# VHH binders against Geranylgeranyl transferase type-1 subunit beta (CDC43): the designs that were tried, part 47

Target 1, 376 residues: Geranylgeranyl transferase type-1 subunit beta (CDC43), of Saccharomyces cerevisiae (p18898)
Amino acid sequence: MCQATNGPSRVVTKKHRKFFERHLQLLPSSHQGHDVNRMAIIFYSISGLSIFDVNVSAKYGDHLGWMRKHYIKTVLDDTENTVISGFVGSLVMNIPHATTINLPNTLFALLSMIMLRDYEYFETILDKRSLARFVSKCQRPDRGSFVSCLDYKTNCGSSVDSDDLRFCYIAVAILYICGCRSKEDFDEYIDTEKLLGYIMSQQCYNGAFGAHNEPHSGYTSCALSTLALLSSLEKLSDKFKEDTITWLLHRQVSSHGCMKFESELNASYDQSDDGGFQGRENKFADTCYAFWCLNSLHLLTKDWKMLCQTELVTNYLLDRTQKTLTGGFSKNDEEDADLYHSCLGSAALALIEGKFNGELCIPQEIFNDFSKRCCF
Short names: E, the ipSAE of ESMFold2; O, the ipSAE of OpenDDE; V2, 0.75 times the mean of E and O plus 0.25 times the DockQ between their complexes.

## First folded at step 13 (VHH; framework vhh_7n9e_1)

Design j7 (from n3 with L105M; at its last fold request DockQ between E and O 0.72; V2 from the best seeds 0.70)
Fold by OpenDDE, look of step 14:
Structure j7 (fold): chain B 376 residues (1-376), chain A 121 residues (1-121)
Amino acid sequence: as target 1 above (376 residues)
Amino acid sequence: DVQLVESGGGLVQAGGSLRLSCAASGFTFSSYRMYWGRQAPGKGREWVSGITRSGGRTYYASSVKGRFTISRDNAKNTLYLQMNNLKPEDTALYYCATEYSDFSMLELDYWGQGTQVTVSS
């Protein structure tokens, strides 16, 4: 009879720190199968540690050398011999065609370096122009969206990833990190108007963003974050914003729904998901969607904390998906903690506390420091 | 590679029953939540049912609640959807899906090719 200790669940900070630390320690040996995702692993781990008030720059500065080695500069086989740069996930696959720079690894690496406060490297070693040129080459001229990687021989993007809003966000985030702040800045490297057109085309009829008119909280967050970075949130109609807010609020699973009066919509809610957020309609709640939905609400309205039930989401995370023995957060109450959900669950909590920058997806303090030092 | 293969669809009269199956491979089936979705002609995708990894919890859309039953056999890596009292409105391509994370910022849904269900009036 596991006595549900009725007390407000506390954040097990020490366990979370250990959880993230373990993942960083395992990177050289146990994640060989995940070489492609190493930058992501680093990002999630460092982010998690930072959220829990670990001075990651002081403690993990030694990892900077390893990260720097994954920064690659290459020349494209085009008429202009365009020089591009970015980060790769693995150095082992020296297979000439296998070590490809991709947008996700590049962003994860850059954000990790920012969190590790490697400003000297940013100022003196990183070629921001070549990074930006890589992003430029990833933009599809026909749609304005982005491919995740380039074939260096054909200069063609991968067809598998050609219309994913994630890559729009990643691309814009990289450019932002490289110093772009205005439309004019972005226009030096990308067709910003075409990108905006593409993003707008992904609006769903009932609000939010998604592919094939299927609203998705993750894609919504990506789209809104992109627009925020481009200082273009005002391009959204008031109606769309309202619809999106409404849709997002309805993603929170609760007995009371978004508004006390819509009791009929939540008559069959799963009590196990109480306070959690869905990514889509008629799906179970997930820890990661707490972040995506809250981030979206945060970007759309200053009153987002009053509109959603932040206490319930906190309870959901701390009581249902927080793993008190191992540290970390699980996807749901039945699964074990994993690094992805641990990071985003932590980020959701930090966002509620006003300590997380959802636009660039890093702790607010780190963002502030970065902005002061890298004021282009 | 994650593979999902749906079967069991067909033509049925209103009020009839069908049982859909989804064979899963390329991932640890017992570790993931599974879903059934459908797409009617000219309409967007709709999630109709979900089941937790253990099968301990199930979810149903209001439109199918009381008529559809989702189940799974983890030993056989198979997801099922028993559909009773079928209505013309249930006509759609039915998909089984899983949520899978590849560390690419968002979790992605993997879908099968689908099985066609047609309910005649």
Scores: ipSAE 0.837, ipTM 0.936, lowest interface PAE 0.6, mean pLDDT 90
Fold by ESMFold2, look of step 13:
Structure j7 (fold): chain B 376 residues (1-376), chain A 121 residues (1-121)
Amino acid sequence: as target 1 above (376 residues)
Amino acid sequence: DVQLVESGGGLVQAGGSLRLSCAASGFTFSSYRMYWGRQAPGKGREWVSGITRSGGRTYYASSVKGRFTISRDNAKNTLYLQMNNLKPEDTALYYCATEYSDFSMLELDYWGQGTQVTVSS
């Protein structure tokens, strides 16, 4: 590429925009089809485009109007005849469970609509209360965690569905988007004390969060973002916060480690991974864990940029996982770009620049505009 | 669907050796990095070793480095763990694993059923 048209930027912005646009162009716009992941594909694609300064509202607002049809309201066959609503992943009824509203598709759709600035939909068509009641029904009454969808034969969360920190985050994010801010707001729909108890039960002995005492940077980011949205980060002890920061910093792969926490050569060092973050000890670095670890650090301490080596992780992303031919970011330097890692690699760079809202996983300017428009 | 089947576990005296195998099916094995993890009684799961797609790079937990060797045979869709100089603290259920994305927020792990390794004094 001719340097006369590209400045000193190491980011191949035009290639990234084309990469994300290709994923939207391949999405069937006139037919529902069998792609049950379409809400996620839209979210990751327009989030990436937004990060790279595409006005997605202007360019895709009309094209993605069909998303509105995935919003479903229904009445539960329960004693209260509860009205719930949410988003489905597919309108094709011959795919099992594909036409069921669920928490992930609902969050992806809501965030996508925020990025498209479809505020009239929020004011006129979206029934925030029935949506919040759907979230309420997904909470497990015994543990306070959440499942992704309901079993409509029992009007309860599926007993075979997983419940973990991902769905706790998704549930709280949906309620936050619906206007919940105070504990009283959230308590109208969910048992926040049981939810907090579940989150605290996922703390690991040496810091961080994870299932079955296995610390995991992704679950850590989910837990911390949930607590942030609940205004409850200060419920974590100072000791646990310090242990978690230490654990997160040790996830950065380098020949010498972080000066503040390690003075010996890093036994987990892999030259191809230098500067990147691993999601767990003794695993290879991965583009998505740059985002999950940096977001977690950002939530735990204002000094996060001074504590970790953000220049090194930027070098890892731009030199090792950025794909200059196709656009996008790969999981690691051996693989092709994929949509998930492209979005999260882009988000990590935007977070470092101060332009990304890590709690809701959208660009900060878009979050600010939504907040101003909807008048919380 | 993805299937990971471990074998080669058993009872061994301290100082002995075992070789674990993991037969993989339901995915393009050579396109994925692979890992061994373990879970001792009353403890959380921990990762002990990883290997890149081609086998060109490896990682080891400090507790097993120099004693364990991870390898793979992409033609046979098989992952291996050679375990030498075994210690009682190596007693655990050993799993092979790989990572996947389901387009949710997080990447998750596929774990095999595991094979028990018991090291006696």
Scores: ipSAE 0.679, ipTM 0.875, lowest interface PAE 1.4, mean pLDDT 85
ESMFold2 (binder alone), look of step 13: mean pLDDT 82; pTM 0.828
OpenDDE, look of step 13: ipSAE 0.815; ipTM 0.927
ESMFold2, look of step 14: ipSAE 0.621; ipTM 0.848
ESMFold2 (binder alone), look of step 14: mean pLDDT 82; pTM 0.827
ESMFold2, fold request of step 15: ipSAE 0.534, 0.192, 0.566; ipTM 0.814, 0.605, 0.829
ESMFold2 (binder alone), fold request of step 15: mean pLDDT 81, 81, 81; pTM 0.821, 0.821, 0.822
OpenDDE, fold request of step 15: ipSAE 0.826, 0.826, 0.830; ipTM 0.929, 0.930, 0.931

Design j8 (from n3 with F103Y S104T; at its last look DockQ between E and O 0.84; V2 from the best seeds 0.74)
Fold by OpenDDE, look of step 13:
Structure j8 (fold): chain B 376 residues (1-376), chain A 121 residues (1-121)
Amino acid sequence: as target 1 above (376 residues)
Amino acid sequence: DVQLVESGGGLVQAGGSLRLSCAASGFTFSSYRMYWGRQAPGKGREWVSGITRSGGRTYYASSVKGRFTISRDNAKNTLYLQMNNLKPEDTALYYCATEYSDYTLLELDYWGQGTQVTVSS
C-alpha cells in the first residue's frame, strides 16, 4: 500500500500572496510611469490574491476609493447629447472636454470592483446604461469590431487604435457585467450581428482565431469567450471547433505533441518548455498561453482535461515558471516573475481545479457571488 | 515606444549567405525573448527563429534548421540572423519581433518594418 506521501504542496502560496501584495503597494508612488495601466495592475493583483484565497474585499477595500475616483461620466458633443461613462487610467490626463475613458480600464475596474464586492457602488452609483452607451460608441459601424477609446476631438473611434478581438471581448464583457444576457439585451447597445460577423471573419483556415490568418491562442480565447458570453458558441461549425481543438492541443509542447498517438516528433519541441503552451506556431512556451489555451479548450469541449495533458502543464507552471523565492510566475524559466504572467499562470492552475471562470476571467466563487447578488 | 529596425536584407543567389540585424529600442531588450519572422509573397507570416533572453535557448523552424543561426547582443540591443545556404523559398520580408505586454489583456507582438530578402535561383 504505497502511502501516497502527500509531499508539500508545490505551490508556494504565501510567496504568491506577498508577490501580488507588493504590486498593489507599489501603485501609489513608484509606478508613475505606469499610470495608464494602474487599473490593469489592480485587476491582476486582486485576481491573483483572490485565486490564492485571500479575502480581498476585507483587506484591500481602500483601493476602492481610488478606483471610484477614476469613474468618469461625461456628455458627448453629439446631436443627442449622449451621456457615457467609464473609467480612466489616470486623473492627470483628464483634459477638459476630452473623453479619456477607455474599454480596458473600464473592464478592469468593473471586474476589480466585483472581486472586491463593492456591490453598493456597483448598484447605486455606477450608471450601467451610460457604461453600455460608451461601449456602443466604441463599436465600429463598418466592421462591427471595437476600438478601445474615443477620439478626444471627434468623439468617434480612434483611427489609430487597434480593433482586434481583445476589444470585442472587453466590450461584450462590460455589457455582460452591466446586465446584458440575451441577444435582445446586447442589441440595445451594439450591433450584435455585425460583431458576430467580425468575429467569424477572424477564423483561420486551419482552426483558431487570429489576424491575417495567423492563429493566435490569445485571440482565440478572446473570440471564444466573447461568443460564450453572447451565447453564440453554437454558431461555430463542428469542423471549425474540431480544427481549433486540434490546433490548441498542438500548442502544448511535447516530444510527441499533445496527441498520444502522433507518430511524428514535434520539431519545435524544447525540453525546457515541456508541458507548456505556445501562443502561436513555432514559438516558445509561455505561462500566459497556458491560460489562453486551456480556457479555449474549456469553452469548446467538456472533455478538455482528457484531451490535453493537464498534469504536464501544471508541472510546467509549478516547476519551470513558478518563482519559489520571490513568488509569482515568469513568462518562461529564464525570466523574472511579472504581474501579468503571475496572474494568468495562477488562473490557469485555478481553471484546472475548476475554480476559475474563464469567460469573465475571475475566480469562480466571485462569479457565483456576483451572479447571485446582481439580479440578472 | 517599442521600435525594431531590421537591416541586412538584399538580393542573393541560391546557396549564398546574408546576415540580418535588428536594432531594438524603447524597451529593455535584454529582458525579452526575440524572434525572426518572415512573410513570403502570397503567404502568411511564419516564425522562423526565436531566442531566449540570455541567448541560452534557440528555436528554428524545420525549414531553416541547420541553415539559419539566431543570436543576440544584449549590450548593443541588437538581434541577428545569420542565413546560410539560402534557397529561393527563403525569399520573404523578414521581421524582427518581440513579445511585449502592455497589460491590455494579451501579450502583443511588436514587429519592425522588415527587411527584404530575395534569393534568386
Scores: ipSAE 0.835, ipTM 0.933, lowest interface PAE 0.6, mean pLDDT 90
Fold by ESMFold2, look of step 13:
Structure j8 (fold): chain B 376 residues (1-376), chain A 121 residues (1-121)
Amino acid sequence: as target 1 above (376 residues)
Amino acid sequence: DVQLVESGGGLVQAGGSLRLSCAASGFTFSSYRMYWGRQAPGKGREWVSGITRSGGRTYYASSVKGRFTISRDNAKNTLYLQMNNLKPEDTALYYCATEYSDYTLLELDYWGQGTQVTVSS
């Protein structure tokens, strides 16, 4: 099972380390081209390096200290003069920082700082309450969902911004990192009842979560991780959990279906995708959906490794999407490695090995150390 | 600025054929896998076919396999769906799509506006 991924004969560990390091090295020279994405680039790179046993705190802690400068605290021009804070992607903006602070950059920066073990940040610099108030302002008051940033003119959630399950997960993950654990903790900043109502409204008729009644494994992982962080997975009916597990297992491509015991030929089988996971029905397998589907399964049942063919997904990742010349993983066997799929492919392997925290998308040991140090 | 524009829909009798086109712009078309999806009134979206960036591999929903053929012309930035032996249950708004990452958690879909196919019995 997991030990199949530990031999030097299959995993090109040194190439993977160099792949992720190259992305960190390019940040200064690509500053203008990737300003809005720099927190994501750091997160994916540091996560990949951590998965491959690089001591990122020792090697990059001093180099990446400048990330703290992307933390912005400001006062909204609203009736209550609300103080908020968060992370920006660019330090060069002509518009008030409230419109450039966003939830994804904030989460990526916080997770990167956790992986760098920057405990001084969490003890002295982070204003958890103003950051949580930013999250609060991003919640849509009627739907309970979240947008990624505030409208510059209204200091309320942008009416043109997306408000899907991604941002529900990001919002709750940020609050969790800031110390929220109980319903009362979360309710200080957000309406958890409306949030739960929104999440439940995104259930698809035959299982899983998605838009337009189309189940999607990425949205499913976001919904389930959100519910896990809210200690609310038990609010899902047993039937919905069963339907969702079945749907997720059928996302794994094989000649005989999704489980070891299926005897019926899979009419949509494509040998190039064997063992990989689709994000939804009738689409090709993709490295990132290995992570999203496996994370969802592990949140729904302790038996997830026995229910899916983890050896086959490991073979898909290592034989089809691992790029042995450059390091990293590609989306599929036709493409070059990219940072997103390299991080999530590595995370899927680490999740199978039991070394990854799927709810927060960081290595399990790092999360354990953070939790012990930042006991609140 | 990604744009996908479908055409070629219309009214057709059962057993007939149609060929849909999707003109792509605002991105490097040859670098992306492409898909056709459909949505009948009051129903959820259904993905019916996909094609790799080179066109070397294709995928079909069981409901259309053997009747529909997806293809692409990377020199013309155009995706096609040849639909043969059409049935009334094929009546739907058909749209093409591609996936991209905007450096959030998930890859997103870009969808065209769609072209209506109506199959009369």
Scores: ipSAE 0.575, ipTM 0.811, lowest interface PAE 1.6, mean pLDDT 84
ESMFold2 (binder alone), look of step 13: mean pLDDT 82; pTM 0.828

## First folded at step 14 (VHH; framework vhh_7n9e_1)

Design e1 (from j7 with S104T; at its last look DockQ between E and O 0.79; V2 from the best seeds 0.73)
Fold by ESMFold2, look of step 14:
Structure e1 (fold): chain B 376 residues (1-376), chain A 121 residues (1-121)
Amino acid sequence: as target 1 above (376 residues)
Amino acid sequence: DVQLVESGGGLVQAGGSLRLSCAASGFTFSSYRMYWGRQAPGKGREWVSGITRSGGRTYYASSVKGRFTISRDNAKNTLYLQMNNLKPEDTALYYCATEYSDFTMLELDYWGQGTQVTVSS
């Protein structure tokens, strides 16, 4: 794990490992109904453990082997009897012609299985074509954006289902994991021209991406990661890239300002947030936005570490949101650790250290091994 | 169900004051940081102020600092915004908001329906 200073590590690694392990242990022991967030919980936990150098495939591969049962294949009630596949969040025992698979659960499961090194699944069980057809059906034909699942009555995306940059990223990431690399690869399953048009329509006037012309670092990271996976970052104008870098740098809370760019002095500066990143202007710093902002910067420029104050964000994470008694990271200094912020705080530290693949949100070495084994 | 219901908007002369309220229900209000945001016609949404769970720390956009005061009453599940020395550029639909997770990958915002503030010259 990275060092915040030139002294001994301040990271409570053993506590972090136990924190993530507890979440995996509690998952099968829940006495509540069906757990619709199970794939996300596994992903965040396995990611955190991987970041802290636990060999998760050796330790948890057998224990989590049941994840494969959440992969289902179904036939759409359409004129072509289209076969699709994906992952469900809760078990669907036998509901023919229902579509309960969704894009987020599918991506979380695939990434978790990559980290568990379940290469047999990818080589012998995954029906790549039926999964890609599910992604295809989630694309809105008029806007080019994606919904998360299909309407069970029409077998098409519902007009009331949310469609935003998150699901564009998830859709492209799934296809990328399935081996799509070139525009021609993606175009076999989705309309990349319309997707690019939608992404560009989400640009904000003063940089970054967001709905309603409100720049948002999370949507910005989703848009930039999507463009990166499509080899299309160069389609952004130089002006927009410069504006976006400036906007992202200003998300770091500091009374010092940015030395290279015109900086806005924050008259309402909250010292408790010093060094952390906001996700939007005029909001408090949040552990997860350290990751989303840093990931966005790293996708836009090779000089990202020199442009932002990585020591300050490291101090914010380790001194304000790291929870030394329980392990994990909290959203802010006022809350307890939770799984989401623990994963993304850990990922931000790993990204700074150069050990994290920001485009796919998994450790870099694990991605390299997967690519060598299963993909070009 | 999460509900955020804003009230207290209206028409006011420049230099005047208004006090907005936001009644919250359907979640543990005292466990969440709260915000006021606004959207002027034809413009993007803008966050104007935030307040921590206990109310011990506050944040203001530079455009409203010194004129607006955010506060909360956790016993009443109510968020407030005192707006003084109002200017025509403060004309907007004002929302209270909080952040939540839907377990997809990002934290999202829950916005109320808003209350209109119109500041005449």
Scores: ipSAE 0.592, ipTM 0.837, lowest interface PAE 1.8, mean pLDDT 85
Fold by OpenDDE, look of step 14:
Structure e1 (fold): chain B 376 residues (1-376), chain A 121 residues (1-121)
Amino acid sequence: as target 1 above (376 residues)
Amino acid sequence: DVQLVESGGGLVQAGGSLRLSCAASGFTFSSYRMYWGRQAPGKGREWVSGITRSGGRTYYASSVKGRFTISRDNAKNTLYLQMNNLKPEDTALYYCATEYSDFTMLELDYWGQGTQVTVSS
């Protein structure tokens, strides 16, 4: 008998802090199997802590040394002996060719360092040009999309993920962090026009972005965030924007459709998912899609809070997926809290409060500070 | 590696029934939501049904509601789709899928190879 505690669900801030802290503490010992994902774990943990008003730079500054050790500079076997740099997930696999720099680890590491306010390292130690060159090499010349990693011997990108919009976002985000702000800046390292072409090619007929004309809220967020970072949102047609907004609004599960009058569309409304967002049509709501959908709406219109039911989202997160005993957020009401959904659930709440930058996926205050110090 | 193997498809007359199975391996089946999707020729992928990890909740697309029943056997790592009163419009390649996160920003769907269902008029 899940006692419907009738009172407005409160954020259990202390429990969330402990949850994220535990994950950060377990990094050296328990996540050995996840060495490849260590940078992600750090990012999600630090992000979560920051969202809940922990001074992460003061408390976890000791982790900077570890992070810095994972920054690698290498020379490619090309005619120009191109020097690239980035972050690796693990140092243990010192197999000369096994420790590969990849885009996700690089972004997660950079964002973590930004949150930890390691500005000195950014200014004096990080080779921004070599980082950018790594990104350059990851761009597919034929499509404009990005591979996640490079084979240093063949200088060929991994074919497994070459069309994934996530990597477009990650690539552009890295370049942004490295100081690119204008098209001209980006063009120094990538074919921006080709990238834009690729992103535009991923538009779905009914709105939003996705592979194979299947709209996906996560990919939509990635695409829109990329366009935002490139100052290119205006390249989207008004119709597409409207369609996308409409599609996103319909992803919110409610007894009432996007508009009070579309009650027929929600005939199969699942009360357990009330207020939550779907990633795709005819799927269950998920905590992470609260962030992806809200971020997308935020990027598309200033009136996004009026269009969606933010209160219901908050209730969904706090009443359904928030874990009051352990802290964190679960994917759904039946699962245990995990780090990924905890971070994105927290980010969704922060976004609603105007305290989160969805373009770079970091707290707004940290973004502001970074912009003042590192971005001329 | 996550593996999903669909079976049970075939040719059936309108009004007939089929039972699809999906054998799952390479992940903790009982910990994940499972879905059935389909793709008709020339059309995009459509999600037709979903089930929670415990089987406590199910979801159906409006087009299949009342005709299709999703179920799972966690002990056997198998997902099922009972399809009754099949219509020509149900002709498609049917996939089972799970949502899996590799910690790279998004959760991705893993699909099997699919099983062909053809409903003749």
Scores: ipSAE 0.843, ipTM 0.938, lowest interface PAE 0.6, mean pLDDT 90
ESMFold2 (binder alone), look of step 14: mean pLDDT 82; pTM 0.828

